# Ledger of designs, part 8: miniprotein binders against Biotin--protein ligase 1, chloroplastic (HCS1)

Target 1, 330 residues: Biotin--protein ligase 1, chloroplastic (HCS1), of Arabidopsis thaliana (Mouse-ear cress) (q9sl92)
Amino acid sequence: AMESDASCSLVLCGKSSVETEVAKGLKNKNSLKLPDNTKVSLILESEAKNLVKDDDNSFNLSLFMNSIITHRFGRFLIWSPRLSSTHDVVSHNFSELPVGSVCVTDIQFKGRGRTKNVWESPKGCLMYSFTLEMEDGRVVPLIQYVVSLAVTEAVKDVCDKKGLPYIDVKIKWPNDLYVNGLKVGGILCTSTYRSKKFNVSVGVGLNVDNGQPTTCLNAVLKGMAPESNLLKREEILGAFFHKFEKFFDLFMDQGFKSLEELYYRTWLHSEQRVIVEDKVEDQVVQNVVTIQGLTSSGYLLAVGDDNQMYELHPDGNSFDFFKGLVRRKI
Short names: E, the ipSAE of ESMFold2; O, the ipSAE of OpenDDE; V2, 0.75 times the mean of E and O plus 0.25 times the DockQ between their complexes.

## First folded at step 3 (miniprotein)

Design T1 (from TGa2 with T15E K41E; at its last look DockQ between E and O 0.29; V2 from the best seeds 0.00; counts 0 for: pae O 3.3 > 1.5, pTM O .733 < .8, other shape alone 3.235 > 2.5, unsure alone 68.294 < 70)
Fold by ESMFold2, look of step 3:
Structure T1 (fold): chain B 330 residues (1-330), chain A 94 residues (1-94)
Amino acid sequence: as target 1 above (330 residues)
Amino acid sequence: MTIKITFKIEAMKMEIEVEVTVSDPEEAAEVFRWLLELAEEFGVEKLTLRVKVDDPEAAKEIAEELLKLLEEAGIKDVKVEIKDGEVTVRAELK
């Protein structure tokens, strides 16, 4: 929670009259809540002149909504200039919001009541969270890979559409995004199972136009094409939902196999050699394995010097998942 | 009888929580088998199960059945607590 009487203003915006009526209903019921009992004020986009000002580089609601061509995802937007967590907004209000609703903030700060997976972000980062549903728990963790692929393909699509040079955004397994060896973003997914469905909340942070903490897409673009037009957060988010909706439908119909070739062209780990530590008779032994892909469960598939196949698992203690990997014989 | 089961794991930074309510200890056992299969499929190393039962005498029976299922799965590092009709199990899967 904030220091004392924490409060939060959420601006509700719909793509069409259907979503606008949902927003009116939510406002009239005052039905959205946060886990730390932060007081929530709901504001319709039509009422939000004081909060939606283009001259302070706020997220442009109309630019985003005009870009939306999807039938399910991204059609209902929740925006605030400053939030503790976009993820909490969509996850704790899952049943009140249309599935596919997205929450965006300009600045995300660390709240006192959330210990893990709180992304602090300066202005210029694209910080958003959205919802989806899945039925098969065995493939739920694979959604992280579908999301990361949709982000990378969205960046490519915006660059191509604008005639810009290709920004080679790569996936670092399991949920990080990199450009030129520097982290530019990350994905966070959580799920709860109820009524025979997994309710999935997806959070994404992407360094589009910020100067820190590492690099951003526009800094890379300026280095490649100094006089080019820059990327806008709204364009990338619109392209993300277009790609994600198509990939999600394909994933749910045909499984991750249908996306696998594109995923392996985009990730950092093809033929990567990794040192793993095994305990053998109370001794730590280092072994070299070569990454081959993903297992059906979504862990790394690797081959050892013995030509046996292994599944690689994190030890759960490392800041970087590749630090401390352990292998399990398949 | 109301048996509320809460199961929590983390797989590759994705937190997954399952909440199920059943009315019969035999149905609870089938849920436990399903949850252990799910944990094995994800290859997680640790899990937490919480079971809340309206009938304290039934809580002991349910805890014994759960411990039997964990033993059958080869899970040895198990911590069990029973308090006021609530059973909490923390286990490590290797």
Scores: ipSAE 0.510, ipTM 0.787, lowest interface PAE 1.9, mean pLDDT 83
Fold by OpenDDE base, look of step 3:
Parts: sequence; structure tokens; C-alpha cells
Structure T1 (fold): chain B 330 residues (1-330), chain A 94 residues (1-94)
Amino acid sequence: as target 1 above (330 residues)
Amino acid sequence: MTIKITFKIEAMKMEIEVEVTVSDPEEAAEVFRWLLELAEEFGVEKLTLRVKVDDPEAAKEIAEELLKLLEEAGIKDVKVEIKDGEVTVRAELK
């Protein structure tokens, strides 16, 4: 079946008069485009009252916008009930959008994962992408760790504020999120260099209320406290931007070192033994190394049984990064 | 000359995708030298350069010049494609 040219509706929301005037300008120019030339309809939040059906499952724009107290991030929102990719919206329109703009969707049907796998996000998944600028390209790869950390801390912050049991969201390097050994989220970063700046697009997927394909935060919460109020996508996204803005400022001022301790407390890989394959001449030699942390470049730092330090690089052939690691002596 | 540089950060692999429109092989070479310097500075593992050529006849000369620059840089894993007046260079940077 030819999936019909379903027009994509983009609802534009501004936190203040500044962002609201940007939204009006974008609508009037009809300047937002998708890479696949899908017909885009731009709608202002004030006009969207008829599109936001009282379906309890749609992203609540007002709830999110009321939670935003940040200066730079999440103040301009694009929402759609269904998108091919939130990442495509922000990356393709980067120059038209305020820095820190976020795109959110209820259903993403062509989500860009790291792998060629089309990530269809079911209803109840928090799928968003946002923009930032960086000047130092050497640390651009580290931004994915800052984002991962901000997601984990945002979930904690929402649980704490709501008096909920703690949900221990852990980081699986390099950019996956896990709860109780199950994947519940992931981060994708892309960048474009323009005008001496790295225009970074950050995509995040988090299983909040979707029962498939693995588990979600609310399923874990129900298992711990059946009578508890559930987590809302809007609450997590608002808390995310608050945590992210703080961590981004620390990262830009002091480097990733200011976040390393919290990152290592949050990740799964402290003292993890990993098998690395070295090609010595025509033979594959397996060596065991113990993960110690991250290098300044953001690679896995590990120690060998020889007490040498190694930087672990993904070979790029393995779906499991831990099976396709190559060691480089530091 | 419009240069669009896309850095794709996939699991510590930085892929640079550059789209450029050039008028001549010398302009293409200048952009490519700059891109190689940038790739080295940022530890890029994979480079894709797409060069749009205004004159399709110049596409072959541009491709040859870019190949020469890659060889001079010691980059061995290179694929060059010419299609519809666009030269695509893909290089694995080690």
C-alpha cells in the first residue's frame, strides 16, 4: 500500500513573546521543511485548540511550557502528533529555529537510530530532538554523555518532586539508557559545522509509558508502587531541560571532568571486564581489559592485565559495541 | 561557494559529510584540504564529500584532483563516485 502523502502538522509554541513572534514569522513564511518534501502545515499553539483533542495520550503543550524555566533550552517547541523524525525537523531547519528549540512527537515512524534500524516509537514513548551550538569540535562527542546524564537526573528529579520511588536509570555506553537490565532509551547526536560553529542536533528516545518493545518507566514504577501517580512525558522533558542547561553550562565552563563522577555513578561499566580483539600479524588475539572510565576524547579508558592504559575504539562492524572493541595504547 | 558540513556522531565515530558546490577543480581542492585539516583536528573516522559541479565535464577533473589529494594525505580507503554532475568522495580516516 502506498502510504499516502499524509500532511505533517507542526504546532509551534513559544515560552515568551520572543519565541511566539518567531513562531508567527515561521508560519507566515512557511519556512519549515522536511527532507522528504512531505507537505508541512504550520500551526500556532493559539490555533491548535481543535487539533489537540482531549486525548489523554497527546503531549500536553501547556503542561510542558509551564514547566520551562530555562534561559536557552526548550523555550521554543515544535509538536506533532505523528512525525517521520523529530531529528529531521530540527536538523533540516536548524538555521530557521532558535538555538535550543525542541521538536516532540507522540508517534515517530521513521526514527533515526544509530543502526539502519527504523525505530518506530509506539505511543507513550518520549521522542524529542533539540538544537545546541558548540565551538570546540573536540568535545562535541562528549555532549551525548551530558545528554544521557541529564535524562537520568531528570527522571530522578521528577520522582523526587512527586514523592515517587526512585527509578534507577543507568547509562550503557555510549548512549543507551537501561532500567533493570532492559533498554528504555537512547541518544543520537549529529552536528553540522557552519559559520565557525558546530550546530548540534540531539535526538532522545525514552520509554515512559509504552509497554513495547522492552519496558517503560511507568511499568517499573507500577511494579514498585502500584498506587503511585505515573510519570508524564511533559514532566520528564521539562526536568530534562533544567538539568541539561545546568550540565551544559558546567561542561562548557569546566569541561566534562566536572560531570565525570556523576557519570561513573550512573553508568553500568565501573570495573567491567571486556574482551578486546587485537590483530597481531595474521592472528586474532583476545585480551581482557578492565574499564576504568572515559578518556579526554570520550572513548572508554581501560587497564590491561599488563597495567597498561588503553583507549577502546569501536571497530564499527559489531552491533554490540562491547564485542567490537579495538584497544589503542595510550 | 556554499559549504554544508555535517558531523555525524555515532558511538564515538565522527562522520563528516560535506556538501559543496564548486566551479573548478582548484576550488574543490581548497575545500578538500580544509576538510582534511578539520577531520584531523577532530579525529574523524569517516569522511564523505559531495561536490556539486556546475559543469558536468569538470566533474572528472575534480574527481581526479580529489583522489590525488587523498593519496598525498596517505588515505587508502577511498571511494569516488561521479553521478549527474556530482562527485561523491567517501574516505575512511584511520
Scores: ipSAE 0.040, ipTM 0.539, lowest interface PAE 3.3, mean pLDDT 83
ESMFold2 (binder alone), look of step 3: mean pLDDT 68; pTM 0.590

## First folded at step 4 (miniprotein)

Design A1 (from Ga1 with V44A E45D K46E)
Amino acid sequence: MTIKITFKIEAMKMEIEVEVTVSDPEEAAEVFRWLLELAEKFGADEVEIEVRVEENGKTYKFTVKAETPEEALRILEEIIKRVKEL
ESMFold2 (binder alone), alone request of step 4: mean pLDDT 74; pTM 0.667

Design A10 (from A9 with V44A E45D K46E)
Amino acid sequence: MTIKITFKIEAMKMEIEVEVTVSDPEEAAEVFRWLLELAEKFGADEIEITFRIEENGKTIKVTVKVSDPEEALRVFEELLKLAKEFGVK
ESMFold2 (binder alone), alone request of step 4: mean pLDDT 67; pTM 0.549

Design A11
Amino acid sequence: MSPEEIAKRVRELLEKAGAKEVIVILFKIEAMKMEIEVEVTVSDPEEAAEVFRWLLELAEKFGADEVEIIVVVEENGKTYKFTVKVSDPEEALRILEEIIKLIKEL
ESMFold2 (binder alone), alone request of step 4: mean pLDDT 64; pTM 0.541

Design A12
Amino acid sequence: SPEEEIKKLIEELKKKGYKVIVIIFTIEAMKMEIEVEVTVSDPEEAAEVFRWLLELAEKFGADEVEIVVIVEENGKTYKFTVKVSDPEEALRILEEIIKLIKEL
ESMFold2 (binder alone), alone request of step 4: mean pLDDT 57; pTM 0.455

Design A13
Amino acid sequence: MTIKITFKIEAMKMEIEVEVTVSDPEEAAEVFLWLLELAAKFGADEVEIEVRVEENGKTYKFTVKVSDPAEALRILLEIIKLIAELGDSPEKAKEILEELLKKLE
ESMFold2 (binder alone), alone request of step 4: mean pLDDT 67; pTM 0.593

Design A14 (from TGa2 with V44A E45D K46E E65L I75A)
Amino acid sequence: MTIKITFKIEAMKMTIEVEVTVSDPEEAAEVFRWLLELAEKFGADELTLRVKVDDPEAAKEIAELLLKLLEEAGAKDVKVEIKDGEVTVRAELK
ESMFold2 (binder alone), alone request of step 4: mean pLDDT 71; pTM 0.637

Design A16 (from A14 with T6I R50V T88V)
Amino acid sequence: MTIKIIFKIEAMKMTIEVEVTVSDPEEAAEVFRWLLELAEKFGADELTLVVKVDDPEAAKEIAELLLKLLEEAGAKDVKVEIKDGEVVVRAELK
ESMFold2 (binder alone), alone request of step 4: mean pLDDT 72; pTM 0.649

Design A17 (from A7 with V18I V20I V31I; at its last look DockQ between E and O 0.71; V2 from the best seeds 0.00; counts 0 for: pae E 2.1 > 1.5, pTM O .779 < .8)
Fold by ESMFold2, look of step 5:
Structure A17 (fold): chain B 330 residues (1-330), chain A 86 residues (1-86)
Amino acid sequence: as target 1 above (330 residues)
Amino acid sequence: MTIKITFKIEAMKMEIEIEITVSDPEEAAEIFRWLLELAEKFGADEVEIEVRVEENGKTYKFTVKVSDPEEALRILEEIIKLIKEL
């Protein structure tokens, strides 16, 4: 049986009766598929009382949906207690799901038969993926910066509303989130162009209440305010969609320029000096440049000691994005 | 005649896949120019383009994987000439 088919249950939850009717339609048609011929059982939230019990700190569907104030994103939710990939759920079923649908899991694990390394997430990690559409391919990669900014602002917003000290979550270019020099999250974006639109799937992992492998937001919070209430995954996700929907609308209307000031206040790289490698007649020469921001392409903008502006790219042979950077004169 | 174009690129860790179907080689040429402009904007090390042509019950497949945009354009223009002779 294990060699032929795996099985998983997906709980469908809507914000309102409109989304609930969509969930019923999907269940009745059995419309959702996963890679590797995993059998999928679709369950309505109303039917999932034995899966929704939160004695073991399961994701609280009602708490999340009560927090949703958005008009587009996060209004249709898919949850499973364990999945191999929330990203696969939304990306492989993009056309079947309302745009803006989100898939959340309590635990993400490396599935049987997968050859690629996947994000493994223990319980307490906020692991989710959601969908959006865009038309302009030139700005599609910038969406990951909008997402990272929405995550950092969501954490700040939840802390402010609860009267807590804020947690200074910083952005490490291009898609990592850091606190106190330790990684607490990451972002994965993929896109397919079909029917004159870019179908974008966004995956996010954020260490909210997990003990390993690095640090988490609640560990940092306990260090600042030992008697404080702790952050819940549901609160952060609700705040995320509130911030993201506003930032996404601003981004689509006015471009990334409208978000740049806030982004540069949040990232790690202001005035950062980095070593770049220049190839001169098959010789490798190292030079130092100072990071200034992002180019219009979304790569790093830097200035050299010669006061010339450069665009910085990974060398393609390094596992560290900041190791062995190469530059292009602008 | 059916011309299916598949373009794959990675930009700043984001995977982008573009799949477009057209019926006219001149439309395909416009799509190629747009795809190469996108690749140039993001400074891709190499570009992979697959072109599948179906005509009169026959299927033709062309695969272009090139790290130089000027070389890619020249190869794609030659592919357009071949498609027009089908």
Scores: ipSAE 0.468, ipTM 0.766, lowest interface PAE 2.1, mean pLDDT 83
Fold by OpenDDE base, look of step 5:
Structure A17 (fold): chain B 330 residues (1-330), chain A 86 residues (1-86)
Amino acid sequence: as target 1 above (330 residues)
Amino acid sequence: MTIKITFKIEAMKMEIEIEITVSDPEEAAEIFRWLLELAEKFGADEVEIEVRVEENGKTYKFTVKVSDPEEALRILEEIIKLIKEL
């Protein structure tokens, strides 16, 4: 089988003249690279309009770019019909891209998962990664909760604007998204500290229109809405950046406390009873605790039957994040 | 002397990589303390530290994985001592 030297095409889109000049500069320098040395072809949006055939299933650049009214996020877009990872594009090119740049793909075939699991996303999945900068390292892990919350509120906002039935997207701590007890999405954050800043790359996967492997958002709407009015990836991504910019500003100004109430209304874990393991004198003791919220560091806060408060730490060895929790007294 | 420190932390399913380059072992020691304080605040279960030292045309590489902050501190102090002896 000829391993076709499948050159990766990256279409560069700018919301304004500023981002458009950045796109021209990147193309002229051919500065964008992939970690696997895959040959990259940079194309401007103005040039791509003549190349993109009417594949009704491709991400509509104009629909998304026309919806964006943000100041910092989502104003510079990289789109590809097929990518190894959107996360690799933004993380490896962080210094070359405007802060808040987003990479989107229709098909991701080597998506970064935590456990070496290649996340393959079929058509109909919203797969994107974007960049941000943070200065306070102590709150960097909390950004994934802000992202999760922005996704859930974006779906609600699109449903409301379209007059669709309410889709209750819930957060499974720390980084999963659920509908009706089924996983529909997830968030992956990575950060690199350079030049006294945390360079954060945020990856999001959301099953919008792909019914496999579990369910998608449009499957929940099936039979309740006409097919012409179903959720579009572009609409959700636009709404996401509007929610995220607002929540990020609140988070940076007032801390995560300003978002906690909304987070606790959106997550799955209110008053959840969880078994935790303690190591006492080389013996593993199982205890039951009740989840109360998050600590200031972003861990699960729980109360024991002894009325003592505990911070719950994930054991990195557990496939079930809730089965491998260890408690620490706080 | 060039000391390159790469510190990898996983915090609540977020991967954080800190890369710092310094010129002397004392500055490296201060950075190590700061990195440990960050790891503790993040409640990191495992910390991977890579230290590369370039001195007199030689490259030395130290790689350590630690799950205990106190053990991490001891190992870092030992690495700093070794760097000072180079």
Scores: ipSAE 0.529, ipTM 0.799, lowest interface PAE 0.6, mean pLDDT 86
ESMFold2 (binder alone), alone request of step 4: mean pLDDT 77; pTM 0.722
ESMFold2 (binder alone), look of step 5: mean pLDDT 77; pTM 0.719

Design A18 (from A7 with A28L A72L; at its last look DockQ between E and O 0.65; V2 from the best seeds 0.00; counts 0 for: pTM O .765 < .8)
Fold by OpenDDE base, look of step 5:
Structure A18 (fold): chain B 330 residues (1-330), chain A 86 residues (1-86)
Amino acid sequence: as target 1 above (330 residues)
Amino acid sequence: MTIKITFKIEAMKMEIEVEVTVSDPEELAEVFRWLLELAEKFGADEVEIEVRVEENGKTYKFTVKVSDPEELLRILEEIIKLIKEL
């Protein structure tokens, strides 16, 4: 089988003249790189119209770019029909890209997961990564909750605008998205601290139109809406950046407290009883606690049967994030 | 001497990487204290530290993976001693 040296094509799109000149500059310098030294071909949106075959399942650049009215996020888009990882594109090129740049792909074949797990995402997934900057390191981990909220509210906003039935996308702490008890998405955040700033790369995967491996959003709508009115990836991504920019501004101005009530209405963990491990004198003791919310650091806050408050820390070794929780008294 | 420190923290399934470059081993103790404070603030379950030293055309690499802050501090102090002996 000829392993065709599949040059990765990156289509660069700018919302305005400012972002379009950045795209031209990047192309002329050929400055974008991948971590595996994959040969990258940079193409401007204006040039891509002649190259993109009418594959009805490709990400519609014009539909997305026309929907964007944000000031900072999603105004510079990188699209590829097939990519190793959207996260690798934005993280390795962070200094070359405008802050708030987004990379989207139709097919991701080496997607970053936790613990070096490679995720393959078929057509029908919304797979994207984008960049942001933060100065206060104490709140950097909370950004994944802001992202989770923005995804859930984006899906609602699109459903409402399209007159679709309500899809109740819920948050499984810390970074998973669920519908009807099935995982439909996840968030991966990474950050690099350089020059007194946290350079945050946010990766999102959402099953919009692919029924595998669990379910997708459009599968919930199946038989309730005409196929022509189902959710599009471009619509969700546009709505996401509008929600995210708003929530990010609230978060930066007022802290996570401004979003906390909405988070607790959207998550799965209200009054959840969880078994936690405690190490007392080299013995592991199991205790039951009840989840009350989040701490200021973004950990699970829980109350014991003793009425003591605890911060719950994940044991990094547990496949089930809730089975490996350790409690600390606060 | 060029000392590159890469500090990786996982906080609530978010990976945070801190890169610091120093020229003087005496600055390492301050950098390591600051990194520990960051790890504590994030409630990191595990810390991975890579220290790369370039001196006299040689490269030395120390890699540490630790979950205990006290053990981390001890190992960092040992790394500082080893670097001062180079």
Scores: ipSAE 0.476, ipTM 0.785, lowest interface PAE 0.8, mean pLDDT 86
Fold by ESMFold2, look of step 5:
Structure A18 (fold): chain B 330 residues (1-330), chain A 86 residues (1-86)
Amino acid sequence: as target 1 above (330 residues)
Amino acid sequence: MTIKITFKIEAMKMEIEVEVTVSDPEELAEVFRWLLELAEKFGADEVEIEVRVEENGKTYKFTVKVSDPEELLRILEEIIKLIKEL
């Protein structure tokens, strides 16, 4: 008498023979694990070709891998049609996977197993997580801004290559992506320190071809050019890694200052006036500040009407878009 | 004596976890100084520290979550004193 436990199938795909041999080794040793007693079945891409079809609207492994021209990122792919978390796959198996490995799923769910308490993401989202390493000497949390910039530039490049109209994807500090005032994506980063390096796991959700919860890139595109070719998740992801690898190298070599001009042209907050609440003698006082950019640590740099500079941090009790603990310089 | 330090930095909605293991309590001041410098460099909104000490089959655990660097420094100094008295 056997009972089915929670189970997850992961398809492994490498860009070259080097990554393919890694995939074979992982399968033979059954080396990947997930939290919460989920059993993992590893399947090589060569074994899964009969299970993945274009008419099934699954992520196209070959289309993605053929687009990859990077030296580090995106060269090892883990795919499942359905996962609880792409982030868990790469973060809990960081040491077993090549750095730069990416996990993609068609549907992400939350909840227990096969019960009615399961919530699923809309199909058509690009849901992925990947890994990187950072040595000391850079402000690790700024990696979130590098990732968001790479996403916006990837969308721009795919539109340009396909002769499509410009989709103006904007960055909402610190980790959200917006089009026409509606959220289209988000970024989540976590890190552990190991072997004198920061092991960083990056999760990205981007609404490419889904109608919910807000909007998606293809809905915006149809509104601008109804007869146009549509964006594919595989194209965006390939362009993302191309841009990210360039930006990451620049960030690691020269710091975020090297990317600041492009970042400020892409974010929503240039010269934005924000109401900040301060407490003075147990009373709430509202002040208006104007966003200038980022501090060296990556928080908002603002100037008040008093011409004083402030660093703005999130607050748990703010009702405005920007919550703030205003800290005077000195 | 085995001392395991788990240090969590929350900055700009990113969680960064640092784990350090030492066997000599005299190393704690240097390790904590490095962790505090790291938290400052990353612009931490808050930090959480767990210090787990194993000595003669007994386990001691200290857990602190703070947003104030001066309070954090004082608490870490107290933790060092307590561990040296084990």
Scores: ipSAE 0.619, ipTM 0.851, lowest interface PAE 1.3, mean pLDDT 83
ESMFold2 (binder alone), alone request of step 4: mean pLDDT 76; pTM 0.702
ESMFold2 (binder alone), look of step 5: mean pLDDT 75; pTM 0.696

Design A19 (from A7 with V47I V53I V64I; at its last look DockQ between E and O 0.60; V2 from the best seeds 0.00; counts 0 for: pae E 2.8 > 1.5, pTM O .792 < .8)
Fold by OpenDDE base, look of step 5:
Structure A19 (fold): chain B 330 residues (1-330), chain A 86 residues (1-86)
Amino acid sequence: as target 1 above (330 residues)
Amino acid sequence: MTIKITFKIEAMKMEIEVEVTVSDPEEAAEVFRWLLELAEKFGADEIEIEVRIEENGKTYKFTIKVSDPEEALRILEEIIKLIKEL
């Protein structure tokens, strides 16, 4: 089988003249690279309009770019019909891209999962990664909660604007998205500290129109809405950046406390009873605690039957994140 | 002397990588203390540290993986001691 030297095409889109000149500069320098040394072909949006066949299933660049009214996020877009990872594009090119740049793909075939599991996203999945900068390292882990919340509120906003039935996207802590008890998405954050800043790359996967492996958002709407009015990836991504920019500004100004109430209304874990393991004198003791919220560090806050408060830490060994929790007294 | 420190932690399903380059062992010790404080605050499940030392045309590489910040501190103190003896 000829391993076709499948050159990766990256279409560069700018919301304004500023981002468009950045796109031209990147193309002229051919500065964007992939970690596997895959040959990259940079194409401007103006040039791509003549090359992209009207595949009704391709991400509509114009629909997304016309919806964006943000100041910092989503104003520079990289699109590809097929990528190894959107996360690799933004993380490896962080210094070359404007802060808030987003990479989107129709098909991701080597998506970064936490485990060695390659996340393959079929057509209909919204797969994107974007960049941000943070200075306070102490709150860097909380950014994934802000992202999760922005995704859930973006779906609600699109449903409301389209007159669709309410889709209750819930957060499974720390980084999963659920509908009706089924996983429909997830968030992956990575950060690199350089030059006194945390360079954060945020990856999001959301099953919008792909019914496999679990369910998708449009499957929940099936039979309740006409097919012409179903959720589009471009609409959700646009709404996401509007919600995220707002929540990020609140988070940076007032801390995560400003978002906690909305987060607790959106997550699955209110008053959840969880078994935790304690190591006492080389013996593992199982205790039951009740989840009350998050600590200031972003861990699960729980109360014991002793009325003592505990911070719950993952043991790193459990596939079920809730089965591998260790309590620490706070 | 060039000391390149790469520190990787996982905090609540987020990977954080810190890369710092310093010129002397004392500055390296300060960086290590700061990294450990960061790991503790993040309640890191695993700490991976790579230290590369370039001195007198020789390259030394140390890689450690630990789940306990206190163990990480002990190992880092030993590495600093070794760097001072170079």
Scores: ipSAE 0.509, ipTM 0.794, lowest interface PAE 0.7, mean pLDDT 86
Fold by ESMFold2, look of step 5:
Structure A19 (fold): chain B 330 residues (1-330), chain A 86 residues (1-86)
Amino acid sequence: as target 1 above (330 residues)
Amino acid sequence: MTIKITFKIEAMKMEIEVEVTVSDPEEAAEVFRWLLELAEKFGADEIEIEVRIEENGKTYKFTIKVSDPEEALRILEEIIKLIKEL
């Protein structure tokens, strides 16, 4: 038998009266669910005195909402100090939530029902998930690149506005974020196709002020400017939605081409040489190709020593997409 | 007869899930063709299909994980034949 006495409190916060009325409706209907039958208690921000803290380690709802200047994304917030998954909140409740709703937590945890052991993520990580809709399946996978770019540009924008040194956050294709050769974040996208639309849920983890598991942005900043002001999760998230909404509009109107120059300036793979393996007469031979960019389908575009163009695909066998790449001649 | 089809496709670590329920093998075959077209539109490099059949209180379950739509089609055609023999 499973030991499942877990319960969860979700604080609902809206940017304006429109979103506040949505929050009241959701609370009155008790309409939000989690996939593991965890009991959910919905709380309006005005009612959440014990959960809404001004502690430096807790997400500041007012600071975030005051930063929001978007028309669609980030205007409806779901927060809990501790959650098992921000992604589950928005994905399993997609139809009940306004499109563009965001779920944020201070600590994401995993538990073992039999042992009741709970592992909690380090505090200071920006962990959030939000929703969007798309109709054209051919470009849906490219949304990961738009999100990645919005994260890196948000970090740059916050640093610039605060007079801080440039933190060079780089994109490792397809969905990882790196600084100084260490992973600092990652992106997870899932979708359900319903009613002729792709319901897309986007999860992001970004190490802002946590010392583990690798490094964080504030650790890098302290090394560069020890006496500087530090980055806050709320500022980065606000800047993220500002950048993302602009980039999403460009992407939907003009395609990923409109973002490519900025993306290639930010990713790790410019002119990267990659060893690919080909099967010739039942033997494996190695060939070297040079990464040129992305194909229209969103895979890696590369050129071989033969001056031919190739599309690079993962072998299907890897945590890291660059292990065991195979090529297809274009 | 109830046939529940769960279709998962993946490209560049992004996953799309589709769930469809139909009542007979001919409807299931139409759904399979539509889902493989969706996989092509998505540009999928991994395809996972679960087919769950409920008939007369009995449950049958098939799970397929492939990267090639042509291989997926061949396997799904065999599943349709098996369902018709129920």
Scores: ipSAE 0.375, ipTM 0.698, lowest interface PAE 2.8, mean pLDDT 83
ESMFold2 (binder alone), alone request of step 4: mean pLDDT 76; pTM 0.695
ESMFold2 (binder alone), look of step 5: mean pLDDT 76; pTM 0.703

Design A2 (from Ga1 with V44A)
Amino acid sequence: MTIKITFKIEAMKMEIEVEVTVSDPEEAAEVFRWLLELAEKFGAEKVEIEVRVEENGKTYKFTVKAETPEEALRILEEIIKRVKEL
ESMFold2 (binder alone), alone request of step 4: mean pLDDT 75; pTM 0.680

Design A20
Amino acid sequence: MTIKITFKIEAMKMEIEVEVTVSDPEEAAEVFRWLLELAEKFGIPVEIEVRVEENGKTYKFTVKAETPEEALRILEEIIKRVKEL
ESMFold2 (binder alone), alone request of step 4: mean pLDDT 61; pTM 0.458

Design A21
Amino acid sequence: MTIKITFKIEAMKMEIEVEVTVSDPEEAAEVFRWLLELAEKFGVKVEIEVRVEENGKTYKFTVKAETPEEALRILEEIIKRVKEL
ESMFold2 (binder alone), alone request of step 4: mean pLDDT 68; pTM 0.589

